# VH-VL binders against Cytochrome b561, DM13 and DOMON domain-containing protein At5g54830, part 2

Target 1, 109 residues: Cytochrome b561, DM13 and DOMON domain-containing protein At5g54830, of Arabidopsis thaliana (Mouse-ear cress) (q9ffu6r31to139)
Amino acid sequence: SSLIGHESEFKMLQHQLRGVFTVVDDCSFRVSRFDMLSGSEVHWWGAMSSDFDNMTNDGFVISDQKLNQTFKNSSFIVRLLGNVTWDKLGVVSVWDLPTASDFGHVLLS

## First folded at step 5 (VH-VL; framework fv_ciduvectamig_arm2)

Design A11 (from C12 with heavy chain G102E)
Fold by ESMFold2-Fast, scan of step 5:
Formats: structure tokens, C-alpha cells, sequence
Structure A11 (fold): chain C 109 residues (1-109), chain A 121 residues (1-121), chain B 110 residues (1-110)
């Protein structure tokens, strides 16, 4: 993928979300210095663009990894679901599903 | 063009299980941009959402508090359909039952034809 | 009793504007912008009229508009027409990932 090695910081919108996002390979990314206050049911979420309509109507879960706790300065690898490819993603969001809330995101460009 | 076709018994006795099926065409029950819901309508309670099933990374279910102890909404990917099971029915479960496609927070854009279910001895 | 409060009925004459309210709490209508409105004609399934408070699906007339203030969402129908005579239902997502409906409003076009 042309995105391998892409690195950016999450744009914090709420829940004290912070961290550095790095595309590691075609099926994984790393987050480092990851901070997040717990939400209701938080997911790694992907869409083509970060506008609300795209996030809610065309967005989808991109990893089985659960974000069901508070994170403080955490670093870990996140593995994409088998049907998720980087060429179909314009944004990766930390998304609280029940509230349809974008805690923060990175743009892939 | 999405179509939802309902089938199942229209008469159920109190204490039995109500079982309805919704067959989907024009979309996949495992589509990650949709959820699949059951909604009922009665003169006394109006429209009442009962529950949904949806695939994101795995299958999820959400259920209304009022029926949570008695309800199961299950997908069947091989037949491209989903079902409602409602246990221990009472006459208060008499209603017109709809299946519907739910777009993520957009609401219900396609509905089945409806099935009038009467719970009576 | 329904979770969201709507007036049971509303009426108007052709060409007038009418408004239908949908009142909830901070855990549904007041907490999120995930309010939808449905139109239902006799013996037919409901049809989505508005979503995300004020967004119209393709094919829905601009005479239908939506707004929200605090815990109350509102549907306004301008230039009332005979075919608008129907039941109108609001719905909202809740903080617990459930969905609740209002009691429905019967619109009579005089």
C-alpha cells in the first residue's frame, strides 16, 4: 500500500483522545502514546471521509480490537479485519457507536 | 432495489413463541453499512422498535428493554434473511410486525410488507 | 405509553403550515442529533421523511423541514396539501443503543 509508513497524530475532538497513528503494513497500524477516556462502545472505525454523513452512513468497524477501557500513554498494534484495505479508507476514527460520536480521527491522504 | 419479504404464522397462542422471517433481496444481511430491525405497531402502543442484528466486525444485537428477556433477532447469511423469535407471548404482543433495513443512525429506509400477528387462545 | 411525546392530532387547511413536536430527554432527543420522522398512510408501512433531525432523503419535498431545540424536535410541513393527510412518527436513538418512537400524530387536512 502507498500508505505504509504514513504517520500522523489524532485530531482530538473529545474524551481526551491523543496518540500517534502509523501504518505498519497492509493489514495493521500502530498507535503510540495513546490516551482515551472510556466511552459507551468505542470502535476502530473507518470511512472515506470524516464528514458526519460519510461516518454514519458509510462508516464501518475496521478491527476486532476493543476500546472498552481508559487508555493512558499506551502503545500497541491494531490488526485490520480481513476485508479491510487501506485504499478504501480516507479516515480512521475512534468512534463511539451508540452516541455516533467521533472522539478523534486521522486523515489518510 | 432492496426488498424485504416477511413470512411466518399469523396466529399464536399465549405462552408460545412467535417466530417471523424476513428475506432480503438487493442487499446482504452482512452488509457493514446496515442493521436489520424488527418493529411492531398496535393501536395501544403505537410504533415500537424491538431489536436489531448487524455485522460490523462480528455480529451484534441490540434489544428494547421491554422485550429483552424474551427476544432474539438472528441473521442467516446462507439464506440472506433474519428472524424474530419472541418467547412467552401474551395478548399484548398482538400487533402488526415489520422488518426493516436500518441505515446507521439514518433510520429505516426499507420496510417489509408487515405481518399481522394475533395472540389469542 | 411511548417514550417520546407527540400531540395525538393536528389539523390545517391547504396552503397553511403546521408543526408537529417530538419531546424526549437528554438521553435521546436532547443528547444526539439522531432524530428521524416517518409518514404513514393508511394500510401502508411508514416511509422515512427526515433523518438526522433535518436531512431529506432523495424524493422528499422541500415542504418538509426539521429542527431541534433542547429536548424537542419539530417537523414543519409548509404549503399543506391533501396528500399530506397521514400519521407522522418521530424516532430517536438513545444513550443505550436502543431506538424509541413517539406516540404518533394524526394530521387532518381540512
Amino acid sequence: as target 1 above (109 residues)
Amino acid sequence: QVQLQQSGPRLVRPSQTLSLTCAISGDSVSSNSAAWSWIRQSPSRGLEWLGRTYYRSKWYNDYAVSVKSRITVNPDTSRNQFTLQLNSVTPEDTALYYCARERYYWGFDYWGQGTLVTVSS
Amino acid sequence: QSALTQPASVSGSPGQSITISCTGTSSDVGGYNYVSWYQQHPDKAPKVLLYYVSNRPSGVSSRFSGSKSGNTASLTISGLQAEDQADYHCSSYTSSSTLVFGGGTKLTVL
Scores: ipSAE 0.007, ipTM 0.591, lowest interface PAE 11.3, mean pLDDT 86

Design A12 (from C12 with heavy chain G102S)
Fold by ESMFold2-Fast, scan of step 5:
Structure A12 (fold): chain C 109 residues (1-109), chain A 121 residues (1-121), chain B 110 residues (1-110)
Amino acid sequence: as target 1 above (109 residues)
Amino acid sequence: QVQLQQSGPRLVRPSQTLSLTCAISGDSVSSNSAAWSWIRQSPSRGLEWLGRTYYRSKWYNDYAVSVKSRITVNPDTSRNQFTLQLNSVTPEDTALYYCARSRYYWGFDYWGQGTLVTVSS
Amino acid sequence: QSALTQPASVSGSPGQSITISCTGTSSDVGGYNYVSWYQQHPDKAPKVLLYYVSNRPSGVSSRFSGSKSGNTASLTISGLQAEDQADYHCSSYTSSSTLVFGGGTKLTVL
């Protein structure tokens, strides 16, 4: 993918979300210096655009890792689900499913 | 305009199952931006959230710890409604029961009319 | 009983300001900005006044404002009117993906 090596900072909207996002390969990304206050049921979420209608109607879970705790200055690799490819993503969001809330996101272009 | 219309028995015997239905108009029970809750109110306990159901590519349910062993909140997409089933009721379950919608962090923006359920012999 | 602590009652005169507190823990009010406030008139369902601590839904008067400091959220009603006489309830999400309410506060406008 042309996105390999892409690096950006999360835009914080809620829950003190911070961190650096890096595309590592076709199947994974790295998150570093990751801060987040815990939410209800938080997921790695993908969509084509960051507007609310697209995020809720056309967004989807991109990893089986749930963000089920508070994070402070954490670093880890996240593996994409087997059916997820970078060409289907314009946005990677930290998304709280019960509240349909975007805690913050990175744009991939 | 969203409206929530409740129905179900107003008198339930101890040990039986309390069953209520919330019919939805103006929105879909499978809306990806909404969650559908049951909340009850009594003079002794105030407002108590009981549980919710919501659709996000698949169905999810969350339940309050106090009722988790006895409760199911179940969506019905064909009738555009959701139900509360509370098993093994006692007089302590006597309350005014509401269904309600929430969307994101807006809180509960629409409520049903309420159903007073009395648990007695 | 109620998980969040509110005063049982508060009173004021028309034109005054009053504040109602809602105290929880770091696992609910202190941990999240998902605090909502509801107004309930007799024999009516609750109506949302504030969400996300301080945001007002369309149609809610600017006389209602919200804030949060540590584990305590506050609802302030300025320029009290007779119609404000009602019960006020706070709620918050918890770290367990559940939702809790306060005990409610009866506001009397004298």
Scores: ipSAE 0.123, ipTM 0.758, lowest interface PAE 4.8, mean pLDDT 89

Design A13 (from C12 with heavy chain G102A)
Fold by ESMFold2-Fast, scan of step 5:
Structure A13 (fold): chain C 109 residues (1-109), chain A 121 residues (1-121), chain B 110 residues (1-110)
Amino acid sequence: as target 1 above (109 residues)
Amino acid sequence: QVQLQQSGPRLVRPSQTLSLTCAISGDSVSSNSAAWSWIRQSPSRGLEWLGRTYYRSKWYNDYAVSVKSRITVNPDTSRNQFTLQLNSVTPEDTALYYCARARYYWGFDYWGQGTLVTVSS
Amino acid sequence: QSALTQPASVSGSPGQSITISCTGTSSDVGGYNYVSWYQQHPDKAPKVLLYYVSNRPSGVSSRFSGSKSGNTASLTISGLQAEDQADYHCSSYTSSSTLVFGGGTKLTVL
């Protein structure tokens, strides 16, 4: 993927979300300096665009890890689900599914 | 344009079940971008959010702690509506009841006309 | 008793600015940017004025603005007009994924 090595900071919208996003390989990304207050049922979420209608209607879970705890200055690797590839993603969001809330996101272009 | 139209009894006896319906036009009750709430208003308590139902790959419900043991908020996709059932009512449940939609988290952009429900003998 | 504290009443004259406060805790107003403000005229349902602390829906006048500092959110109405006379309500998300309202503030335009 041409995105390998891509690095950006999450845009903070909610829940004191902070962090640095790095594409590691074709099936994983790293998150570093990750802060987040606990939500209802938070997921790693992907969509082509960050607008609310696209996120809710065309967005999808990109990892089986649920982020339903508080994070403070955490660093870890996230593995993409087997059916997810970088060419399907314009946005990676920290998304609280029940509340339809974008806590913050990175743009991949 | 989205419209919410409320119906249901305006007088309920203590210990009975309060039941209201909110009919939706201009949107779908199963829309992934919406959530459907019941909110009441009384002089003594002001505005109180009671609960909501919404569809995100599956149905979810959230309820206020004060009513959680007595409340059910149910969607009906075939009629494009949702209902409130509040069990074991007391005079303290006398209030103006609204249904409302949120598309922005906790921002209610459309409201029903309101139903004044009196709980008395 | 409401979960969020608002003054019961505020007043102003046409052309002036007024501010209404909404005070909670670190588990609601202070912890999250999910504060909304509503205007309610007599015998009408509430109308959303602001969401996410300071965002205006389409059609809401720029005279209405919002801010937050610590555990207190504020609604400011500039260039006060007679039609602004109404009740104003704040709401906030809580750490338990519920929503709470303030007690409401009656604005009188004199």
Scores: ipSAE 0.342, ipTM 0.813, lowest interface PAE 3.3, mean pLDDT 90

Design A14 (from C12 with heavy chain Y104P)
Fold by ESMFold2-Fast, scan of step 5:
Structure A14 (fold): chain C 109 residues (1-109), chain A 121 residues (1-121), chain B 110 residues (1-110)
Amino acid sequence: as target 1 above (109 residues)
Amino acid sequence: QVQLQQSGPRLVRPSQTLSLTCAISGDSVSSNSAAWSWIRQSPSRGLEWLGRTYYRSKWYNDYAVSVKSRITVNPDTSRNQFTLQLNSVTPEDTALYYCARGRPYWGFDYWGQGTLVTVSS
Amino acid sequence: QSALTQPASVSGSPGQSITISCTGTSSDVGGYNYVSWYQQHPDKAPKVLLYYVSNRPSGVSSRFSGSKSGNTASLTISGLQAEDQADYHCSSYTSSSTLVFGGGTKLTVL
């Protein structure tokens, strides 16, 4: 993937979300300096664009890791689910499913 | 109001290609908020999702593992339609074929009328 | 064989409540709230009855409700009516960017 090595900061929208996103390989990404206040059922979420209609209608879970706690200055690797590929993603969001809320996202280019 | 109109009943011989068309009105096949699927139904397998095509800055498709090597779902923006091609058919491909509009949050909210396809000699 | 498990049949009497289950794994029903239910009358295409586990499209009776616990989604029909006699199918998005259906449940109103 041409995105390997891509690095950007999350755009914070709510829940004090902060962090740096790095594409590690075709199957994983790293987050570092990760801050987040706990939500209801928070997921790593992918879609082609960050607009609400695309996120809700065509967004999907991209990792089986649930973000089910408060994070403070954390660093870890996130593994993509099977058949999730970078070319199907325009955005990676920290998404709270029950509230349909984007806590923040990175745009992929 | 969205409507999907698909091909009429067809008879296909074993080893040939099954081809169906779904014409769309009330929406665009290139709509960013929709995906366009083929789903079949048989007594032995029930409802079975086969594949979809969708536009998100570029065209994508996803296919069920069971048919992935034999299937193509293609959009036609000039005619506002999409097609199913299923190669090397066997009698097991005999089914009622539906086209449908899907959105992961809303499910399959509009369906075509169904096309009965029989695979026999 | 279907990817999601539903009972083959269920029955009830007018005015009663019935529940139909749909069981998958953490990679489909358990991992996503993109669970839909479809009602199908004989010789008709399926019609979306519930989406996002519990949401009703416009025109669907409030007698139909949905829930999810772990890997199992459930459709409940309250105040059962003769017109509810139909096949009911569940569907879920998967971790592989695909969709799967349950085997279907035939509801008989006795």
Scores: ipSAE 0.008, ipTM 0.598, lowest interface PAE 9.9, mean pLDDT 87

Design A16 (from C12 with heavy chain Y104T)
Fold by ESMFold2-Fast, scan of step 5:
Structure A16 (fold): chain C 109 residues (1-109), chain A 121 residues (1-121), chain B 110 residues (1-110)
Amino acid sequence: as target 1 above (109 residues)
Amino acid sequence: QVQLQQSGPRLVRPSQTLSLTCAISGDSVSSNSAAWSWIRQSPSRGLEWLGRTYYRSKWYNDYAVSVKSRITVNPDTSRNQFTLQLNSVTPEDTALYYCARGRTYWGFDYWGQGTLVTVSS
Amino acid sequence: QSALTQPASVSGSPGQSITISCTGTSSDVGGYNYVSWYQQHPDKAPKVLLYYVSNRPSGVSSRFSGSKSGNTASLTISGLQAEDQADYHCSSYTSSSTLVFGGGTKLTVL
């Protein structure tokens, strides 16, 4: 993917979300210096754009990892689900599914 | 335009079940961008959120602690409506009951007309 | 008492600015940006004025603005008008995936 090596900081919208996002390969990304206050049922979430209607109606879970705790200065690799490819994503969000809320996101070019 | 239309009995006896229906037009009860709540208002307690139902690949319910043991908020996709059941009512459940749609970060953008429910013998 | 604390009443004259506070805890107002404000005229359902602390729905006057600092959210009404006389309610999401309301504030104009 042309996105390999892409690096950006999460745009913080709420829950003290911070971190650096890096595309590692076609199947994974790294998150570093990750901070987040716990939510209701938080997922790694993907969509084509970050507008609310697209995120809710056309968004989808991109990883089996659930963000079900508070994170402080954490670093880890996130593996994409087998049917997820970078060309299907314009945004990667830390998304609280019950509240339909974007804690923060990165935009993919 | 979204419209919420409420129906149900306005008088309920103590110990019975309070049942109200909210019929939806202009949106789907299973819309991924919406959540469907019941809220009541009384002079003694002000506005009080009771519970909600919403669809996100599966159905979810959330309920206020004060009513959790007595309440069910239930969607009906075939009729495009949702209902409130509140069991074992007491006079303290006397209130003006509203259904409402939550959208865009949990603001309630459409409300039903309200139903004044009196609990008395 | 209500879960969120609001002053029972506020008053102002036409053209002035007033502010209504809504105070909770780190488990509601302080923890989340899901604060909404509602205006309620007598015998009517509440109408959303602000959501997500400071966002205005289409049709809501720019005279209404919202902010949050720590555990306190604030609604400010500038250029106060007679039609602003109403009850104002705040609400917030909680760490338990529930919603709570404030006690409401009666705004008197004049």
Scores: ipSAE 0.293, ipTM 0.802, lowest interface PAE 3.9, mean pLDDT 90

Design A17 (from C12 with heavy chain Y104I)
Fold by ESMFold2-Fast, scan of step 5:
Formats: C-alpha cells, sequence, structure tokens
Structure A17 (fold): chain C 109 residues (1-109), chain A 121 residues (1-121), chain B 110 residues (1-110)
C-alpha cells in the first residue's frame, strides 16, 4: 500500500483522545502516545469520509481489539480484520458504537 | 422530510400497561444514524427521557433508571414504527408523551405530535 | 428534581441579551459535548435550537449561541424579540448511555 509509513496525529473531538497513527504494513498500524478516557463500547472504526452520515451508514469495525479502558501514553500495534484493506479507508476513527460518536480520527490522504 | 405520528389510548387505569405507537415516515427505524426515543412532560417533573431503541449491526435499548423495571421500547421494522410499553402505571405517570428521533450530534430533531395520557380510575 | 439545574425563570426586554445556565456533573454536561437546547412554545412540541453545545440547525437565528465551561452549559439570546418568549430546556448525554433534561426555564419578554 502507498500508505505504508504514513504518520498523522489524531484529531481530538472527545474523551481526551490523543496519539500518533502510523501505517506499518498492509495489515496493521501502530498507535503511540495514545490517551483516551473510557466510553461505552469503543472500537477501531473505518469509513471513506469523516462526515457523520458516512461514518454511521457506511462505517465498519476494522479491528477486533476493543478499546474498553482508559489509556495513558500507550503504544501498541493494531491488526486489521482480514477483509480490511487500506484502499477501503479514508478515515480511521476511535468510535463509540452505542452513541454513534467519533472521539477522534485520522484522515488517510 | 421526517414525520412521526403517535397513536394509542389516552386513558389508562392504575396498575395497567400504558401502550403507545410511533409511526415513522421519511426515515427507517433501523437507520444506523438515528435512535428512537420516548420522552414525557409533566408540570411536576418537566421533560423526562424514558428510553430509546436503535440499530447498530444489532438492536440496542437504553432506559432511564426511574422506569427501567417497567418499560419496554420495541422497534417494528416491517411497519417502520416503534412502541412504548410502560407497566404498572400510577397517577404519577400522567403526562404528555412524545416520540422523537435522536441523532447524537443533532439532538432530538423530529418530534411526534404528543399524546396526553391520563392515569386515573 | 430534574437531573440538570436551570433557573426556573428569566426575563428581559426587547433588544437586551439574556443567558440561561444548565448545570450538571462530570458524567453528563462536563463529560460530553452532547448538550442540546430546545425552545418550546405553548401547546407545541420542543424544537431543537442548539446541538453539540453551540451548533445551530439550519434556520435558527444567530442571536442564539451556546457555550460550555466545566459542568455548566449556557444558552445566550441576544437582541431579544417578543417571539423568544417560551420555555427553554437543556439536555445532555450521560456516561450510562442515557439522556437527562434540565428543569426548564420560562423566558418572559417584558
Amino acid sequence: as target 1 above (109 residues)
Amino acid sequence: QVQLQQSGPRLVRPSQTLSLTCAISGDSVSSNSAAWSWIRQSPSRGLEWLGRTYYRSKWYNDYAVSVKSRITVNPDTSRNQFTLQLNSVTPEDTALYYCARGRIYWGFDYWGQGTLVTVSS
Amino acid sequence: QSALTQPASVSGSPGQSITISCTGTSSDVGGYNYVSWYQQHPDKAPKVLLYYVSNRPSGVSSRFSGSKSGNTASLTISGLQAEDQADYHCSSYTSSSTLVFGGGTKLTVL
């Protein structure tokens, strides 16, 4: 993928979300200096664009890792689900599914 | 355009079940961007959110603590509507009942016309 | 008795500015930006006036503005008009995935 090596910072919208996003390979990304306050049922979420209608109607879970705790300055690798490829993603969001809420996201352009 | 139309009995006796229906047009009850709520209003308690149903790959319900043991909010995808059932009513449940569409970023952007329900013998 | 605290009433004259507060806790108003304000005229359903603390739906006058500091959200109405006389309600999402309303504020335009 042409995105390998791409780095950006999460845009914080809610829950003190901070961190650096890095595309590692075709199947994974790294998150570093990750801060987040706990939500209801928070997921790694993908969509083609960050607008609310696209995020809710065409968004989907991109990893089986659940973000079910508070994070403070954490670093880890996130593995994409088998059917997820970088060309399907314009946005990676930290998404609270029950509230349909974007805690913050990175744009993949 | 979205419209919500309410129907159901306006008089309920104490200990019975209060049952109201909200018919939706212009949106789907299973829309992933919406949640469907019941809200009531009385002079003594003001506006009071009771509960909601919403679809996010599966159905969810959330209920206010004050009514949780007595309330059910059910979607009906075939008729594009949702219902309120509130069991074991007392005169304190006398209120104007509204259904509403919630979108978390936009709040409650569409409301039904309201149904005044009186609980009395 | 309501979960969020609002003054019961406020008053002002045409052309003046008024502010209505809505105070909760860190698990509702202080914890989330999902604060909405509603205007309700007699015998009408509430109508959304502001969402996400400060955003206006299409068609809502710029005279209505919202802000939040800590556990308190505020609605400010500038250039008061007779038509603004109504009840105003705040609401917030909670950490328990529920919603709560304030007690409502009666605005009288004198």
Scores: ipSAE 0.065, ipTM 0.721, lowest interface PAE 5.9, mean pLDDT 89

Design A18 (from C12 with heavy chain W106F)
Fold by ESMFold2-Fast, scan of step 5:
Structure A18 (fold): chain C 109 residues (1-109), chain A 121 residues (1-121), chain B 110 residues (1-110)
Amino acid sequence: as target 1 above (109 residues)
Amino acid sequence: QVQLQQSGPRLVRPSQTLSLTCAISGDSVSSNSAAWSWIRQSPSRGLEWLGRTYYRSKWYNDYAVSVKSRITVNPDTSRNQFTLQLNSVTPEDTALYYCARGRYYFGFDYWGQGTLVTVSS
Amino acid sequence: QSALTQPASVSGSPGQSITISCTGTSSDVGGYNYVSWYQQHPDKAPKVLLYYVSNRPSGVSSRFSGSKSGNTASLTISGLQAEDQADYHCSSYTSSSTLVFGGGTKLTVL
């Protein structure tokens, strides 16, 4: 993927979401300096664009890793589900599924 | 555009089940951006959220701790409605019951007309 | 009692400004911006007045404004009018995927 090495900061919309996103390889990304207040049922979420209609109707879970706690200055690797490839993603969001809410996202260009 | 119409018995005996229906028009009960709640109001407790059901690739429900052991909020996609069942009622369950649509940050933007349910012998 | 604390009543005169507080904890009002305010006239269902702390639905007067500091959200009504006499309720999302309401505040326009 041409995205390997891509790095950007999360755009914070709510829940004090902060961090740096880095594409590590075809199957994983790293988040560093990651802050987040706990939500309801928060997922790593992917879609082609960040507009609300696309996020809710065509978005999908991109990782089994849970965001089920408060994070403070954390760094870890997130592995993509086997059916997820970077060419299917225009945005990676920290998404609270019950509330259909974008806590923040990075755009992949 | 969106309308919520409530129906169900207005008098329930102690220990029985309180059952109400909320019929939806102008939106789908399986809308990915909405959640469907029951909220009650009494002079002693004010407004009290009871629970909700919503569709996000599968059905979910969430319930207030105070009623969790007695409550079911259930969707019916074929009739575009959702129901409240509250088991083992007591006089403390006497209240004006509302159904409402919630949407993430927009709050409860549409409410039913309300149903006064009295629990007495 | 109610999970969120509101004053039971507040009063003002036409043209004045009043503020209603809604105090919770870091697990509801303090943790999230999913704070909504509702206006309720006698014998009517509540109507959403503000959402996401400070946003107005279409048709709501700019006289109504919202803010949040720490665990307390506030509704301010400026240029008070007779038709503002109503009950006002706050609500918030919680860390346990539930919603809670305040006890409600009765506004009297003297």
Scores: ipSAE 0.025, ipTM 0.687, lowest interface PAE 7.5, mean pLDDT 88

Design A19 (from C12 with heavy chain W106H)
Fold by ESMFold2-Fast, scan of step 5:
Structure A19 (fold): chain C 109 residues (1-109), chain A 121 residues (1-121), chain B 110 residues (1-110)
Amino acid sequence: as target 1 above (109 residues)
Amino acid sequence: QVQLQQSGPRLVRPSQTLSLTCAISGDSVSSNSAAWSWIRQSPSRGLEWLGRTYYRSKWYNDYAVSVKSRITVNPDTSRNQFTLQLNSVTPEDTALYYCARGRYYHGFDYWGQGTLVTVSS
Amino acid sequence: QSALTQPASVSGSPGQSITISCTGTSSDVGGYNYVSWYQQHPDKAPKVLLYYVSNRPSGVSSRFSGSKSGNTASLTISGLQAEDQADYHCSSYTSSSTLVFGGGTKLTVL
């Protein structure tokens, strides 16, 4: 993917979300300096655009990892689900499913 | 714009099931941005959230621990409404019951008119 | 008894400022910014005053403001008016995907 090596900071919308997002390969990304206050049931979430209608109606879970704890200055690798490819994604969000809330996101323009 | 209209019996006998309906207009019960809650109010317990139902590709429910074994909150998309069923009621379930819409972190922005339910023999 | 602790009553005079506290734990108020405040007049359903700690819905006076420090959220009402006399309730999401309310505070405008 042409996105390999892409690096950007999360836009913080809520829950003190901070961090740097890096595309590592076709199957994974790295998150570093990651801060987040805990939510209800938080997922790595993908959609083509960050507008609320697209996020709720056409968004989907992109990783098996659930973010069900508080994070402080954490760094780790996240593996994409086998059916997820970077060309399906315009945005990667930290998404609280029960509240339909975007804690923050990166754009993959 | 959005209105919530409650209906159901106001008197329930101990050990029976309390059943209330909340009819929605101006929004869809299956709206991906909304969650539909039941909240009750009594002098002894104040406001108490009981549970919610919401649609996100499939239906989900969340329930308060205090009622989880006795409660069901069910949507009905064909009639655009949702219901509360609370089993094995006791006099302690006597309260003013509200249905309400939650959206994101906006809190409960629309409430039903309230239904005073008395549990008594 | 209530999950969140509020003072039972507070009072003030017209033009004064008052503050109502709402204290929980790190699993609700301290862990989340999903704190809401509601105003309730007698025989009426509660009306949302603040959400996400400090955000005002359209039509809510700027006299109402919210803040949070640790496990305690606060509602401040400035320039008290007679119509502010009501019950005030706080609520928060929890780590268990549930919601809890405070015991409520009766505000008397003297």
Scores: ipSAE 0.063, ipTM 0.714, lowest interface PAE 5.2, mean pLDDT 89

Design A20 (from C12 with heavy chain F108M Y110V)
Fold by ESMFold2-Fast, scan of step 5:
Structure A20 (fold): chain C 109 residues (1-109), chain A 121 residues (1-121), chain B 110 residues (1-110)
Amino acid sequence: as target 1 above (109 residues)
Amino acid sequence: QVQLQQSGPRLVRPSQTLSLTCAISGDSVSSNSAAWSWIRQSPSRGLEWLGRTYYRSKWYNDYAVSVKSRITVNPDTSRNQFTLQLNSVTPEDTALYYCARGRYYWGMDVWGQGTLVTVSS
Amino acid sequence: QSALTQPASVSGSPGQSITISCTGTSSDVGGYNYVSWYQQHPDKAPKVLLYYVSNRPSGVSSRFSGSKSGNTASLTISGLQAEDQADYHCSSYTSSSTLVFGGGTKLTVL
């Protein structure tokens, strides 16, 4: 099934993460009303499920954008890496790689 | 079951380097879901987290500001262990030292037995 | 000084409830749900009692519960028993990706 137009709110786990996630096309998504406190080395992260073991062992970077600052009510487009497709993602997370921390995520199912 | 076994000298003279080893069984020091910490405990300061090492495609270290200039936490994948080196010790570094496994959702879920290190001449 | 503030001591009688507070700032306890509580009996290593504010590891009694409001996390022990007499420590991750502990609380069961 096609995810273009899919919209959901991030589940907040930590770092005051808030925002709306929208799939724009096969290569990008939008985030809007995006809030986040800065972390160590924060990435857009993908996995098949939000289970901690799946996120750490089978998760991967889905965009070359680094979330290297505090965000307040921000809106922007995020482009996927060329080898990433929506049908291989169950979750999109704001992931602090050094700390193996899920700041929050959206589920794509 | 995961177990941590500590070893190292219990007596260190001022200005020397304090060196302790933590041997891991039941998990890998390079596990992507774990971080390996050193924590000490003293009557005057309570529990103090000192630093950690962890593997996420490359090795990382994080250190408490109070010890950052003197501390190294190093993994050894061949022996499945990690070490603490604390340079230029003073009597204030006298404490019970623990190694521990950190997993965020589980906190520090496995601890070593502790090593009482005395810094004295 | 410890980064997180706990009362030095607390006491109660068997069957009563007590609460231990752990107060930090928006850059630690207030900012993140990675708050853990540890129980430590004399001459033993600490044992994790609660993680992620309120989650219990397997084997931990439901008499132990956790909560958080703003910059303060709380551990509540209901139905106090003699074996609960121990030191209790809180910890939190920080905005600098470090870990800090509270000063510890000695619980005396009278």
Scores: ipSAE 0.198, ipTM 0.760, lowest interface PAE 4.0, mean pLDDT 89

